# Miniprotein binders against Hydroxyethylthiazole kinase (thiM): the designs that were tried, part 27

Target 1, 273 residues: Hydroxyethylthiazole kinase (thiM), of Natranaerobius thermophilus (b2a1a8)
Amino acid sequence: MSTFNSNFKLGTYLTQVRQENPLVHAITNYVTMNDCANITLAAGASPAMCESRDEVSDFVPLAKALYINIGTINQEHKDSIYLAAEKASELEIPIVLDPVGAVAIKSRLDLVKDLLTNYNVSCIKGNNAEIKCLAGRKGHGKGMDSLDLGEDIQMVNSELSEKYNTMVLATGKTDLITKGNITVKVSNGTPLLGRITGSGCMLGILISAFIGASDNDWEAGIAATVSMGVVGEMAEESISSSTDLGSFRVKIFDHMAALTSKELQERGNVSEL
Short names: E, the ipSAE of ESMFold2; O, the ipSAE of OpenDDE; V2, 0.75 times the mean of E and O plus 0.25 times the DockQ between their complexes.

## First folded at step 15 (miniprotein)

Design bb4 (from aa7 with Q20Y Y23L; at its last look DockQ between E and O 0.91; V2 from the best seeds 0.00; counts 0 for: pae E 1.8 > 1.5)
Fold by ESMFold2, look of step 15:
Structure bb4 (fold): chain B 273 residues (1-273), chain A 83 residues (1-83)
Amino acid sequence: as target 1 above (273 residues)
Amino acid sequence: SPELEEILLELTFLFMEIYYLQLELENGDPELKEKLRELRKRIIELLKRLLEAKEGDPSVEELKKEIDQLKKELDELKQEVES
């Protein structure tokens, strides 16, 4: 019942990334930057880390997408984010926003809300806590988190998607992607993705690459999310034990680079809620 | 084309390599910071020209020559940073 709809051409988005080789402008944290660069290259796109205030306005016009991750931020970094977001919105270059740390740090939460309010953000991607916090849910565990998290997150996603006119990805045990009042569940992936650093950052920039290569941000965002999940599954199949986390990480890059559109189509596990 | 994609990849790696040098100079020598900043501006210009180029154009050979020159300058700066 939850099988992939054959009319959803998931694999075509991976093909488009490889044909377009989109340049992705990234303003991101330096802790996971190398992982983000490598997953982007593995997918067939080109990453560019450009966060200086005197470079970003000149660079954005060259890019097909702007990825903003606020994981490590200072005032110049914040200034650059505003300059880049403004230019991207002027040029209708899609912005993908990753609100790392926004739950714990109010100034980061305020920055994320400001970006969503003032600019054309194509996708915001966060874990359940980040998404709920952004929606105005106070404290951790607000609402019925343990009772029916899927329906709770679906409602929160729809609220944010409608409020900010953006696609919302809530990452979790399954990933929920919402645009307006339509939510899709992506069931691909493995718990091992949560046991390495950088998987969220890699997903964010991968979404940026897929959206940047396509005129259909909704389906492209879903395809990127499925791709990361499928690659995680393939990496898990390539190791002998769930404790082989170093090998698992290496295999993610290998499998992303080798992933075919046919494999993506066959392994994708997408359903509507 | 494969040729243009190889050039794009090379510029991408140079841009990242200079970024890592800039991290090493977080509170470092202002003269070296300015030189690295100028190299990144040159890469931005080369990327702009690459995106406008067609395979087989004479402009592609000029890009390759300028990239080789930039790599030499970067290698010299890398020795200054590490010293």
Scores: ipSAE 0.600, ipTM 0.848, lowest interface PAE 1.8, mean pLDDT 87
Fold by OpenDDE base, look of step 15:
Structure bb4 (fold): chain B 273 residues (1-273), chain A 83 residues (1-83)
Amino acid sequence: as target 1 above (273 residues)
Amino acid sequence: SPELEEILLELTFLFMEIYYLQLELENGDPELKEKLRELRKRIIELLKRLLEAKEGDPSVEELKKEIDQLKKELDELKQEVES
């Protein structure tokens, strides 16, 4: 039984994205860039991949949100990330941060911690292992999903959220979204999302689009997370075989584009913990 | 505004196309890279103007003309990159 928390107007936030058509500034990795763009367009937002050090500061003011994924880091990208984060913070443009690879690479972990410490990050999104790592714990994980290491991820989310004054999304079989001591569980999605490249990145940029189109980062972030999960479920329902991963990927875009506010509201499975 | 949204979408696609071409030319012809950089700057300026524009303003028609010109130039550059 889907415990519909009647308190979240999930569909409203999808409507807002489509009405506002927010420009989303993205600094992301080369592997998922195209899919990030496609999912943004499908949601009714406008993606812009601008990572040039010479342009990024001038571009930031144009966007309603900044998505930062640290999956591809070279010196130029690092410089651009700092410039973009600084300008976004100055202008109070919401930043969504994806700490991809922070578990395995210390330099990425240090970068993420630096960003969280010095700039106004509205949301950090990572798998359980990445979130635990950011909170000073050891962990291993891949994709959106990670193995449960036996520690209460809600507690870790709260610690991290309080430390950096940010919303924390820990992705997994179930997604946990935390602000301070408040945690919401999203029970939408499919394991197939963990079998395609870039599902986590697509979620990150969707969160950016939803936050950018709203005045409520908390509810918008929840709605974005639900939307990705619901679209994943719908895509799984529309393929002929569980092995049709290529078709599944395409169907994510189809269903994101076709998703109605009503469907999002009705299929959303959100509970407060 | 539906009209402004359509223009924004168009600029977004053009911006993406240039970005992908830039990636292809990461170690390519410096002259082509510079031309693409210039087109990107022009798109950024068009985006700035678009975001300040109001629906029905004469400035919107001017933007459309400039976008059409930019598309032509980009098509020419694509041909050069693919040759």
Scores: ipSAE 0.427, ipTM 0.791, lowest interface PAE 1.4, mean pLDDT 90
ESMFold2 (binder alone), look of step 15: mean pLDDT 81; pTM 0.763

Design bb5 (from aa7 with L9R; at its last look DockQ between E and O 0.87; V2 from the best seeds 0.00; counts 0 for: pae E 2.1 > 1.5)
Fold by OpenDDE base, look of step 15:
Structure bb5 (fold): chain B 273 residues (1-273), chain A 83 residues (1-83)
Amino acid sequence: as target 1 above (273 residues)
Amino acid sequence: SPELEEILRELTFLFMEIYQLQYELENGDPELKEKLRELRKRIIELLKRLLEAKEGDPSVEELKKEIDQLKKELDELKQEVES
């Protein structure tokens, strides 16, 4: 039985996404762009992958949230990211940042640190290795989940959260979401999410959609994280074999689209630490 | 507003399709890239107008017409890219 913390109104935030249909501005990598768009649509939000340097500043004001994924960095993307982050911060549009690849590439790490230092980032989402790396620790890992258990990720999350005044989501077998010294554990999802491309990116843009549709970034971010996990569980339940990864991917979209606020609330497994 | 939401979704899809084509043309014909840029600019303007529109406003019907025209142009451009 999923232990639900009754203090979180998870279903309400899904309802808000669908009612508000927020436009989510995304600057993301080429690999996951379509899946990010599809999951956003399935959730009831509207994605826009506007990344052109000439257009991004004009587009930012139209959106309810900005999702930045640094998975594909060229000069054009870098320029657009800075322009978008600047404009979003000016207008107090929430920014969700995905530091993908920061563990392996110093230039990406530096970019993320610059963004966190100079702009108002509402949420940073990464795996345990990425979060540890941002906090100045050694880390390695792939995908949404990190097998690096060598350090208390809660402590690292709190340190990073306090340093940059942002919500920190560290993804793994269990997800830890931290603001200051408060940490929530989300125990939803499936290992299959780590076997498809873009599950972390899809989570990031979902967080953006939920945050964009609400006035409570903390609870909205938690609800988005739970939603991705619950949909992953449902998709796994819907496939014939654990190797049906293509079908699993499609079922993620199907179940996100069909997910009810009641199901999200009932299947959510959230605990405060 | 169901009507405005549907229009927003439609614009979102069109915008995504344009960006997909843009990536396919990363090292392609500069003229085609410029056409895509123009279409993106038009979608951004339509989005601005949509976000300011009220349900049932005559301006919404005009938006729909412009979107239909944009779809046609995009289809033509897709054919050019695939040829």
Scores: ipSAE 0.470, ipTM 0.807, lowest interface PAE 1.3, mean pLDDT 90
Fold by ESMFold2, look of step 15:
Structure bb5 (fold): chain B 273 residues (1-273), chain A 83 residues (1-83)
Amino acid sequence: as target 1 above (273 residues)
Amino acid sequence: SPELEEILRELTFLFMEIYQLQYELENGDPELKEKLRELRKRIIELLKRLLEAKEGDPSVEELKKEIDQLKKELDELKQEVES
């Protein structure tokens, strides 16, 4: 009954981010902190890394979105995540989850499932293996490459989205974004994004910024995903060789800052699957 | 407003800078860690006041003055860490 309208105005969501300048509260890993901060600033939003348990309850009410990345989690971070998620849910502040390492570490998987069960999570973003693992499936040996991206992941996304009433983004060669039984394929991006650290964390906080600036989290999440892919493509176009990974990283920030709503709309490659 | 956005950007940069120092002091002097924690709490309070402020309000000048003092304290603390 419900269908995705693929003709929505992607550029509107970038405009909203720049107009709203949303403050994004991030509980994330230190390794990619600077990249996450810079991509958020480049998009026109304001980042704040706040993960102490005596700070998070005071900070959440200031933010338009809460980004939770469970990479490099210690016990204090875990306590902070629960406190922040509880406060965000009480205030209806959107939560975006990034389940880094959940395939390899059972306690991380349990934490993610617990958050999805107990709080209003607007979006969970993970690679195919993380998403399959959350759904109770193995992240390997399940079929051919096209099955992992198309049919298998679409089904897994839908099950997870229905179970937790959340938007599910499975990242891969193409990105599959699902809400309920509707899946959208985002074909923007470049393999070079996988050859630098932090691109996944940058995507997660960018989704948080877009959702935080909008009342339509579904379309905002798609627009953020397209934006990251588009700036990755633009950054690739700006370098002389695929070995110029340092320049590539710098160009991501330059292009995000320069990206116009018109460019986003024109370059976006979104289709209903 | 451009003025309020610049102040927000400045506060978020300070917040991040202090976070980096806290990471560097993970196993360091407890007194320095507490000083950093107190600076972050002050930034959270300044952010609350900023988000309630209107462009041109007299409270914006008070915020700027407190931010300048906070920067000075942070610079002094950074010199202690480096020594």
Scores: ipSAE 0.527, ipTM 0.818, lowest interface PAE 2.1, mean pLDDT 86
ESMFold2 (binder alone), look of step 15: mean pLDDT 80; pTM 0.744

Design bb6 (from aa7 with L8V; at its last look DockQ between E and O 0.84; V2 from the best seeds 0.00; counts 0 for: pae E 2.6 > 1.5)
Fold by ESMFold2, look of step 15:
Structure bb6 (fold): chain B 273 residues (1-273), chain A 83 residues (1-83)
Amino acid sequence: as target 1 above (273 residues)
Amino acid sequence: SPELEEIVLELTFLFMEIYQLQYELENGDPELKEKLRELRKRIIELLKRLLEAKEGDPSVEELKKEIDQLKKELDELKQEVES
């Protein structure tokens, strides 16, 4: 069960990450792995990229959170994911799940549903298409072909959150975070985040770090989402042109490392729907 | 303990560095891949022992010696990868 209080202190969650220095166990794809490690370090957490079948069960107990991104999957990776998720659930270590490719690939969709059904997943994070696909809203029926109306995504998030007892983050122009029937909109960010690879994966591991450092996964997940958006905004302000995408990527890490709890609190743009 | 926290950070950097080497060697020499895998398993064991250790524990000095040896072995493997 989730509750939202717009008066909560976003900045305290960043402070907790830096105080706790949580170790985050990541099973993630090869393309974004270095960026994910660097954003984790910049936030004040410790990343560990560990996806080998003979490593994951031994590593999970050392971590404060497990981040699972299924963007590169074969049978060995599936075995590792199950082993890690089982261990994390046994130890009540929060799991953050990123269902990359589940829209196009049935075996990935089945894996994600299986994880949500059999293990205690603290947060599932995906774009609108991924979230809708998990909810069974696909195909060419009477669905919308135009721009989403927001309310549709909010309803889908609530259905998934209730069904799987998990927090659901649907990423888009604004981010919609739902636990139970309460949805929060995060309006921070910049379109430039969509112009580089890895922004979504960096967000996923950042959520894992924040949740791993806190007893309040709901507010920690919101704070992580706001943090990523805020540093994206700060990075955009630090470049001369929207074509400076390499500099933009570097500035994300600089601003995450320099971000203060006060800046996070002041720049956060969060509202209840 | 600040000392223990710094050692944890050092181990996570080594863990990440070896991961990057494993990625570079995805289709490389199987013997080198196995040696890198063994180094990562040793880091996991060191992390387990470190997280159980307390400030001022004599076992921390033993851990530091093992870390130094691991770093030497990694340096040798890195030279082989770069060849």
Scores: ipSAE 0.436, ipTM 0.788, lowest interface PAE 2.6, mean pLDDT 86
Fold by OpenDDE base, look of step 15:
Structure bb6 (fold): chain B 273 residues (1-273), chain A 83 residues (1-83)
Amino acid sequence: as target 1 above (273 residues)
Amino acid sequence: SPELEEIVLELTFLFMEIYQLQYELENGDPELKEKLRELRKRIIELLKRLLEAKEGDPSVEELKKEIDQLKKELDELKQEVES
C-alpha cells in the first residue's frame, strides 16, 4: 500500500518547473552531459553547460540553480567549480552537489568536503556509499545503487545534513532524503536506472531544476526525486524486454516530457520516517 | 513568455552543440577552440540581453537575427571540425 503522504504537493513543483522554465547552470562530466541536458529540457527547464573558467562567474548570475558534478575533474574544471560555487553562494543561488567518485578518489572527497564547508550547498546527492564516505565511513558502491553496509543510512544522512546544513539525498533501491532529523523515503524507481549511464547525474540536474523553480528546496528536491523514479517506472513499463536498455534510456526522456503533474502526484510513493 | 522561452531553448541547444564540438577538440586545433570560445561568449551575451528583454520588445527581433547568424557560424565550424 503506497502510503501517500498527502502532505507533499509533488505535482505542483513539476508545474512550477514548466511555468518558470528555469535556466540551470551545470558543471558536469562529459559522459553524461548530453543526457543531463536532455532530461532538463524534457522536464521543461533550460540547461546551460558552462564550465569555462573565464566565463563561469559571468554565467552564474543568469541561472536559477547550479548543478555541480565532480565526475570529470581536471584543474580547469576545479577552478571553474570554485568560481561558480563562490558566485552562486554570494547570490544565494541554490547549489546541488554530486560527489561522484568521492569513495574511490581522495582528491574528489577533499574537494566535496571543501565545497560543503565553504559554500551554500542546498542539496548533496549521492549513493549510500558516497554519503557514508562523506560522513567518515568506509564504503564501496557503483551507480545510483550501493550495497548496504549494515549502517543505518538515515542516521548517516542526519549527521551529514547537520554538519553541513544541507539536504542529503542518499540514492538506492529506496531513496532517503534528509534535512536535519527529518527523513523522507521515496519508494519510486526501477533497478534499470542503475543499468544505464548517467541516471544519477540526470537526477542531480533534475533536483537543480526543481529547486531553481521553487522557494522550497526541501519539497522541490523530493518532487524531483519522485519524478525521476516515476519516469523510470513508466519507461520500464514501455519497453518490450528488460534488456532493452537503449530503448529504456530513450523512454526516460519521452516519459519525462509527457509526465503530468497529476501522474507525478498519483504515482509518487513518499513516506516520512 | 512563450516566445522568450523558445529563444532560451534555442540558445541552450546551440550551447550543447558547442560543448560537443569542444569535447571533440579537447586536443585539437587551438584556433578552432578559440572560435568555439567566442561563440560561447556570444551566447552568454545573448542570454543576458534576453533575460533583460520584455516580451514584444523590438530588441527581441534583433536578438533573433543575431542567433541566426551565430547558427551559421556554428555550422561552418562543424564543417571545419569534420573535415
Scores: ipSAE 0.261, ipTM 0.709, lowest interface PAE 2.2, mean pLDDT 89
ESMFold2 (binder alone), look of step 15: mean pLDDT 78; pTM 0.719

Design bb7 (from aa7 with K33R E34K; at its last look DockQ between E and O 0.87; V2 from the best seeds 0.00; counts 0 for: pae O 6.7 > 1.5)
Fold by ESMFold2, look of step 15:
Structure bb7 (fold): chain B 273 residues (1-273), chain A 83 residues (1-83)
Amino acid sequence: as target 1 above (273 residues)
Amino acid sequence: SPELEEILLELTFLFMEIYQLQYELENGDPELRKKLRELRKRIIELLKRLLEAKEGDPSVEELKKEIDQLKKELDELKQEVES
């Protein structure tokens, strides 16, 4: 029988973020840095972009969560990721990992696997191709691997979740979030989120903020994922045309800041697979 | 508390602003980069003290004064960057 709590209250987690105002330590790429900072602030958390090797070990203890996005890698950045992850694991500060580029770049794949193997990662978030690649799959081309396939991704998610003792979020048309053998489907969102840069990276740091404010990583991660989807829907409703992508992006921040726990609960579209 | 939250917000914006300046100076004057790095270390220490503070403590007023001094130093450095 399923162990998913049917009384799950999404709104509780948004309330906790706003009450706790968690400091989120981010090591992220330069392309989405401002978006990540702004979505974190909009949610009620505090971002800190800190990737210098002489700062990260001192900063991690101040944070409630560590967000690692491996998009822009150089040797100093890589050294900082290891130092921060080691300190976070030592202090039991949750780590959220975003494996940008791991499909295309072997050194990024190796870094992600090394982090998952050696440290306590609370959540890894990737698209279907990234998740399958981490699981060692060589079964499909980019077309099929880039789409949410439901049952196939559910099995891969469960394998990774059990192997690394981590929550796995596979992003797609719907988002599949797995811990152990339990998978939840989040149906919130809009295709417009795929038409702007940074929405996936914003989701990663938002998950970090929610997990950092809560003692229940599993439900907090789901609530963050739903929140991003709901805000995307609300932003889409706020524009007059699907060509208003600049306005759409700005409205994401406005709606995240204005989102109430009641709206989150009512709009959330979550089901157990 | 709202006061402590406002101070936290101010420190995080300063931390980000200096980070952006460091990015702009990637291959710039090493002395300016060193000064910016020192300011970020000071912000880390101010954050440590803020997280231990309670609203109304005399330490909060000291934090505000140190933040004002840090802002003044940052403004001077920003003028050097533009030069």
Scores: ipSAE 0.613, ipTM 0.867, lowest interface PAE 1.8, mean pLDDT 87
Fold by OpenDDE base, look of step 15:
Structure bb7 (fold): chain B 273 residues (1-273), chain A 83 residues (1-83)
Amino acid sequence: as target 1 above (273 residues)
Amino acid sequence: SPELEEILLELTFLFMEIYQLQYELENGDPELRKKLRELRKRIIELLKRLLEAKEGDPSVEELKKEIDQLKKELDELKQEVES
């Protein structure tokens, strides 16, 4: 039973994305770039992948949000990320950060910590292992789901949120979104999202689009998270076999494009913890 | 505005295509990479102008012409990459 929490205006934020058509500046990895763009377009926003050091500072002011995914890191990308984050912070453009690979690669972890320390990051999205790692815990894992190491992820989310004054989304079978000591649980989605490339990246850029179109990062971030989950559920319902992963991927875009504010509101399963 | 939104969408697709080509040419011909950077710079400038434009303004028509020219140049560049 979808616990309709009347306290969350999920549908309104989807409407705002479509009305505002926010330009989302994305510095992301090459593997998921096209799917990130496609999901952004399907949601009714406009993606722009500008990562050139010479261009990024001029481009940042044009966007309503900056999505940073550290999946592809070279020196040029690193420089562009810093330039973009600096300019976005100066202009109070919201930054969504995806710490992909930070668990396994110290240089990525250091980069993420630097960004969180020095710039105004509105949201950090990662799996449980990435979030735990950022909070100074030992963690290991791959994909969107991480092995449960027995630590309360809610507590870790709160610590991280308070430390960096940011919203924290820990993704998994259930998504936990935290600001300070407040945590909400999103119980939407499907395991099939973990079987396609870039579902986490697509979620990250969706959060950017929703935040960019609103004045409430908290509720917009929740609505974006719910949207990805709901669309995943709908896509699963639309395929003939659980192995139709290619079809599932396509159906994600179809259902995101067709998703109504009413459907989002009705299918959303959000609870406060 | 519907017209400006359509133009923005078009610029977005062009930007994606250029990005894909830049990825494919990461270790490719430096001259082709330079051309791609120039095209990206032009798209950014068009975006800046688009943000300042009003629907129905003659400036919008000029933007459309410039986008068409950019598409042509991108197509030519794609042919060069595939040869």
Scores: ipSAE 0.017, ipTM 0.335, lowest interface PAE 6.7, mean pLDDT 87
ESMFold2 (binder alone), look of step 15: mean pLDDT 82; pTM 0.767

Design bb8 (from aa7 with T12A; at its last look DockQ between E and O 0.80; V2 from the best seeds 0.00; counts 0 for: pae E 3.0 > 1.5)
Fold by OpenDDE base, look of step 15:
Structure bb8 (fold): chain B 273 residues (1-273), chain A 83 residues (1-83)
Amino acid sequence: as target 1 above (273 residues)
Amino acid sequence: SPELEEILLELAFLFMEIYQLQYELENGDPELKEKLRELRKRIIELLKRLLEAKEGDPSVEELKKEIDQLKKELDELKQEVES
């Protein structure tokens, strides 16, 4: 029996995104940039991938949220991230941080830790391995679905959340979202999301859009996570074969655009732990 | 405002297209890169003006005209990149 925690007004947050049409500032990797833009548009928000060092500080004030993905970092990109994070923190614009690659590359880990220490990050989104790594644990993982390393991810999420005063989303077969000692489980999604490029990045920018359109980062972040999962389920239901990954990808955008607040609310599977 | 939202979406699409071209030109012609940079700056300025605009303001029609012009320039630039 899916304990539908009737307490989350998931549909309201989708409605808010579409009504507010928030401008989402994204500094992301080149591989997923287009899909991040498309999913943002499909959700009813407005993406802006302004990453130029000379422009980023002037652009930040225009946006309702800043999404930072550290997937491809050169020095210019790093400089832009710092400038954007500084300005966003100054203006209390919510920052969503994706620590992609932090498990494998020390320089990325150090960057993420620096951002979390010095700036106001509203949400960290990573797979279980990335989250464990940020919390000082050893781990290896690929994609959204990381291998369970046998450690209680809820405990790790809480430690990380408390340490940096941020919401922590650990993605996997089930998603765990934590603020302090409170954790919710999102049981929406499909393994097919792990078989396409950029599903994690798309989730990150969706969280940014939802947070940017609301005054409640916690519930907005949950609603965004549920939205991505529900759309993934709907896309899987709409393809002819489980191998139609290209069609699946396209159907994610179609279903995000068509997703109603009612469908999100009804299909959402969220439980408090 | 539905009208302002549509304009915002349009600017977002244009911005995305410019960034796509920028990535295609990462090792390309510096002159084309500079043109793209200029277009990005123009979009940012249009966004600033749009965010300050009120629904029904005559300034909105002017913004639409400028966006149409920017689209034409972007299309021309796309043709240059593909050639």
Scores: ipSAE 0.276, ipTM 0.704, lowest interface PAE 1.7, mean pLDDT 89
Fold by ESMFold2, look of step 15:
Structure bb8 (fold): chain B 273 residues (1-273), chain A 83 residues (1-83)
Amino acid sequence: as target 1 above (273 residues)
Amino acid sequence: SPELEEILLELAFLFMEIYQLQYELENGDPELKEKLRELRKRIIELLKRLLEAKEGDPSVEELKKEIDQLKKELDELKQEVES
């Protein structure tokens, strides 16, 4: 039975990323490529974007983690995703899965479910709607999730985590991270993260870097989530107005690069549900 | 070891830069696209050798020389793409 260790040190995981400089193999689309690369570099890891069928099987063994963002759907990219996931599972290289668009496109939903069924995925990350869709929840009429008080997402997360033996991160107003029957709430962050493109990709690859640098995927995943939230808060504090979204985006990278393990530990806002 | 880490980071940057060029050239000159693909395969091989290397080995100097040559070839290809 998994047990949340309330005394774990968040800062240790950031230190490990910077000491290990893990190479993260990313399969993502061109739109998110630069944001994924920049946040990974800022954290102290090394990103590598590789989705070609003739490269992925050779590249996965070099990486400490495989990040899969379901942002490409053509047959060649789909084949590359399966090849990479198979190799990563054979070599016990952690897989972090970001099901962007799964709720909107059945073929992507089927791909995500297939990956979760056939391979050992260390973490799946999605917003509330994506996570509920993966669990087979269908929307109500207008105003879906209007009564969502976090308990519904906690239950859905636990269902998915147990079904697929994976850590589930549901992003929302607060982030809920579940492994088995244990859920942790991360209260760090700012609504401004939802006002820019790429914040989801940044979180997904950051989780990959932290997990890839550590032997404790559960605590590493929490630390990555807290780090992104803390950096968002620090970026918000360093701009003059909530309408300064361009400056906000640039400040995310600056603050991630400057974030210290001490600041992470002090600013982290984590509680067990 | 800081030296090996710097080489790793440099290879990762080159790998990403070539990926961006390949995307820009999706419908471009197929010969140029193949040259970029060959450079990425060379980077994969250099990464394999780097992971086996020890700091101070003569093989590290070999890697540096090949990286410098690869950067020169990439710069030439970038000029070809831009023109």
Scores: ipSAE 0.419, ipTM 0.785, lowest interface PAE 3.0, mean pLDDT 85
ESMFold2 (binder alone), look of step 15: mean pLDDT 80; pTM 0.750

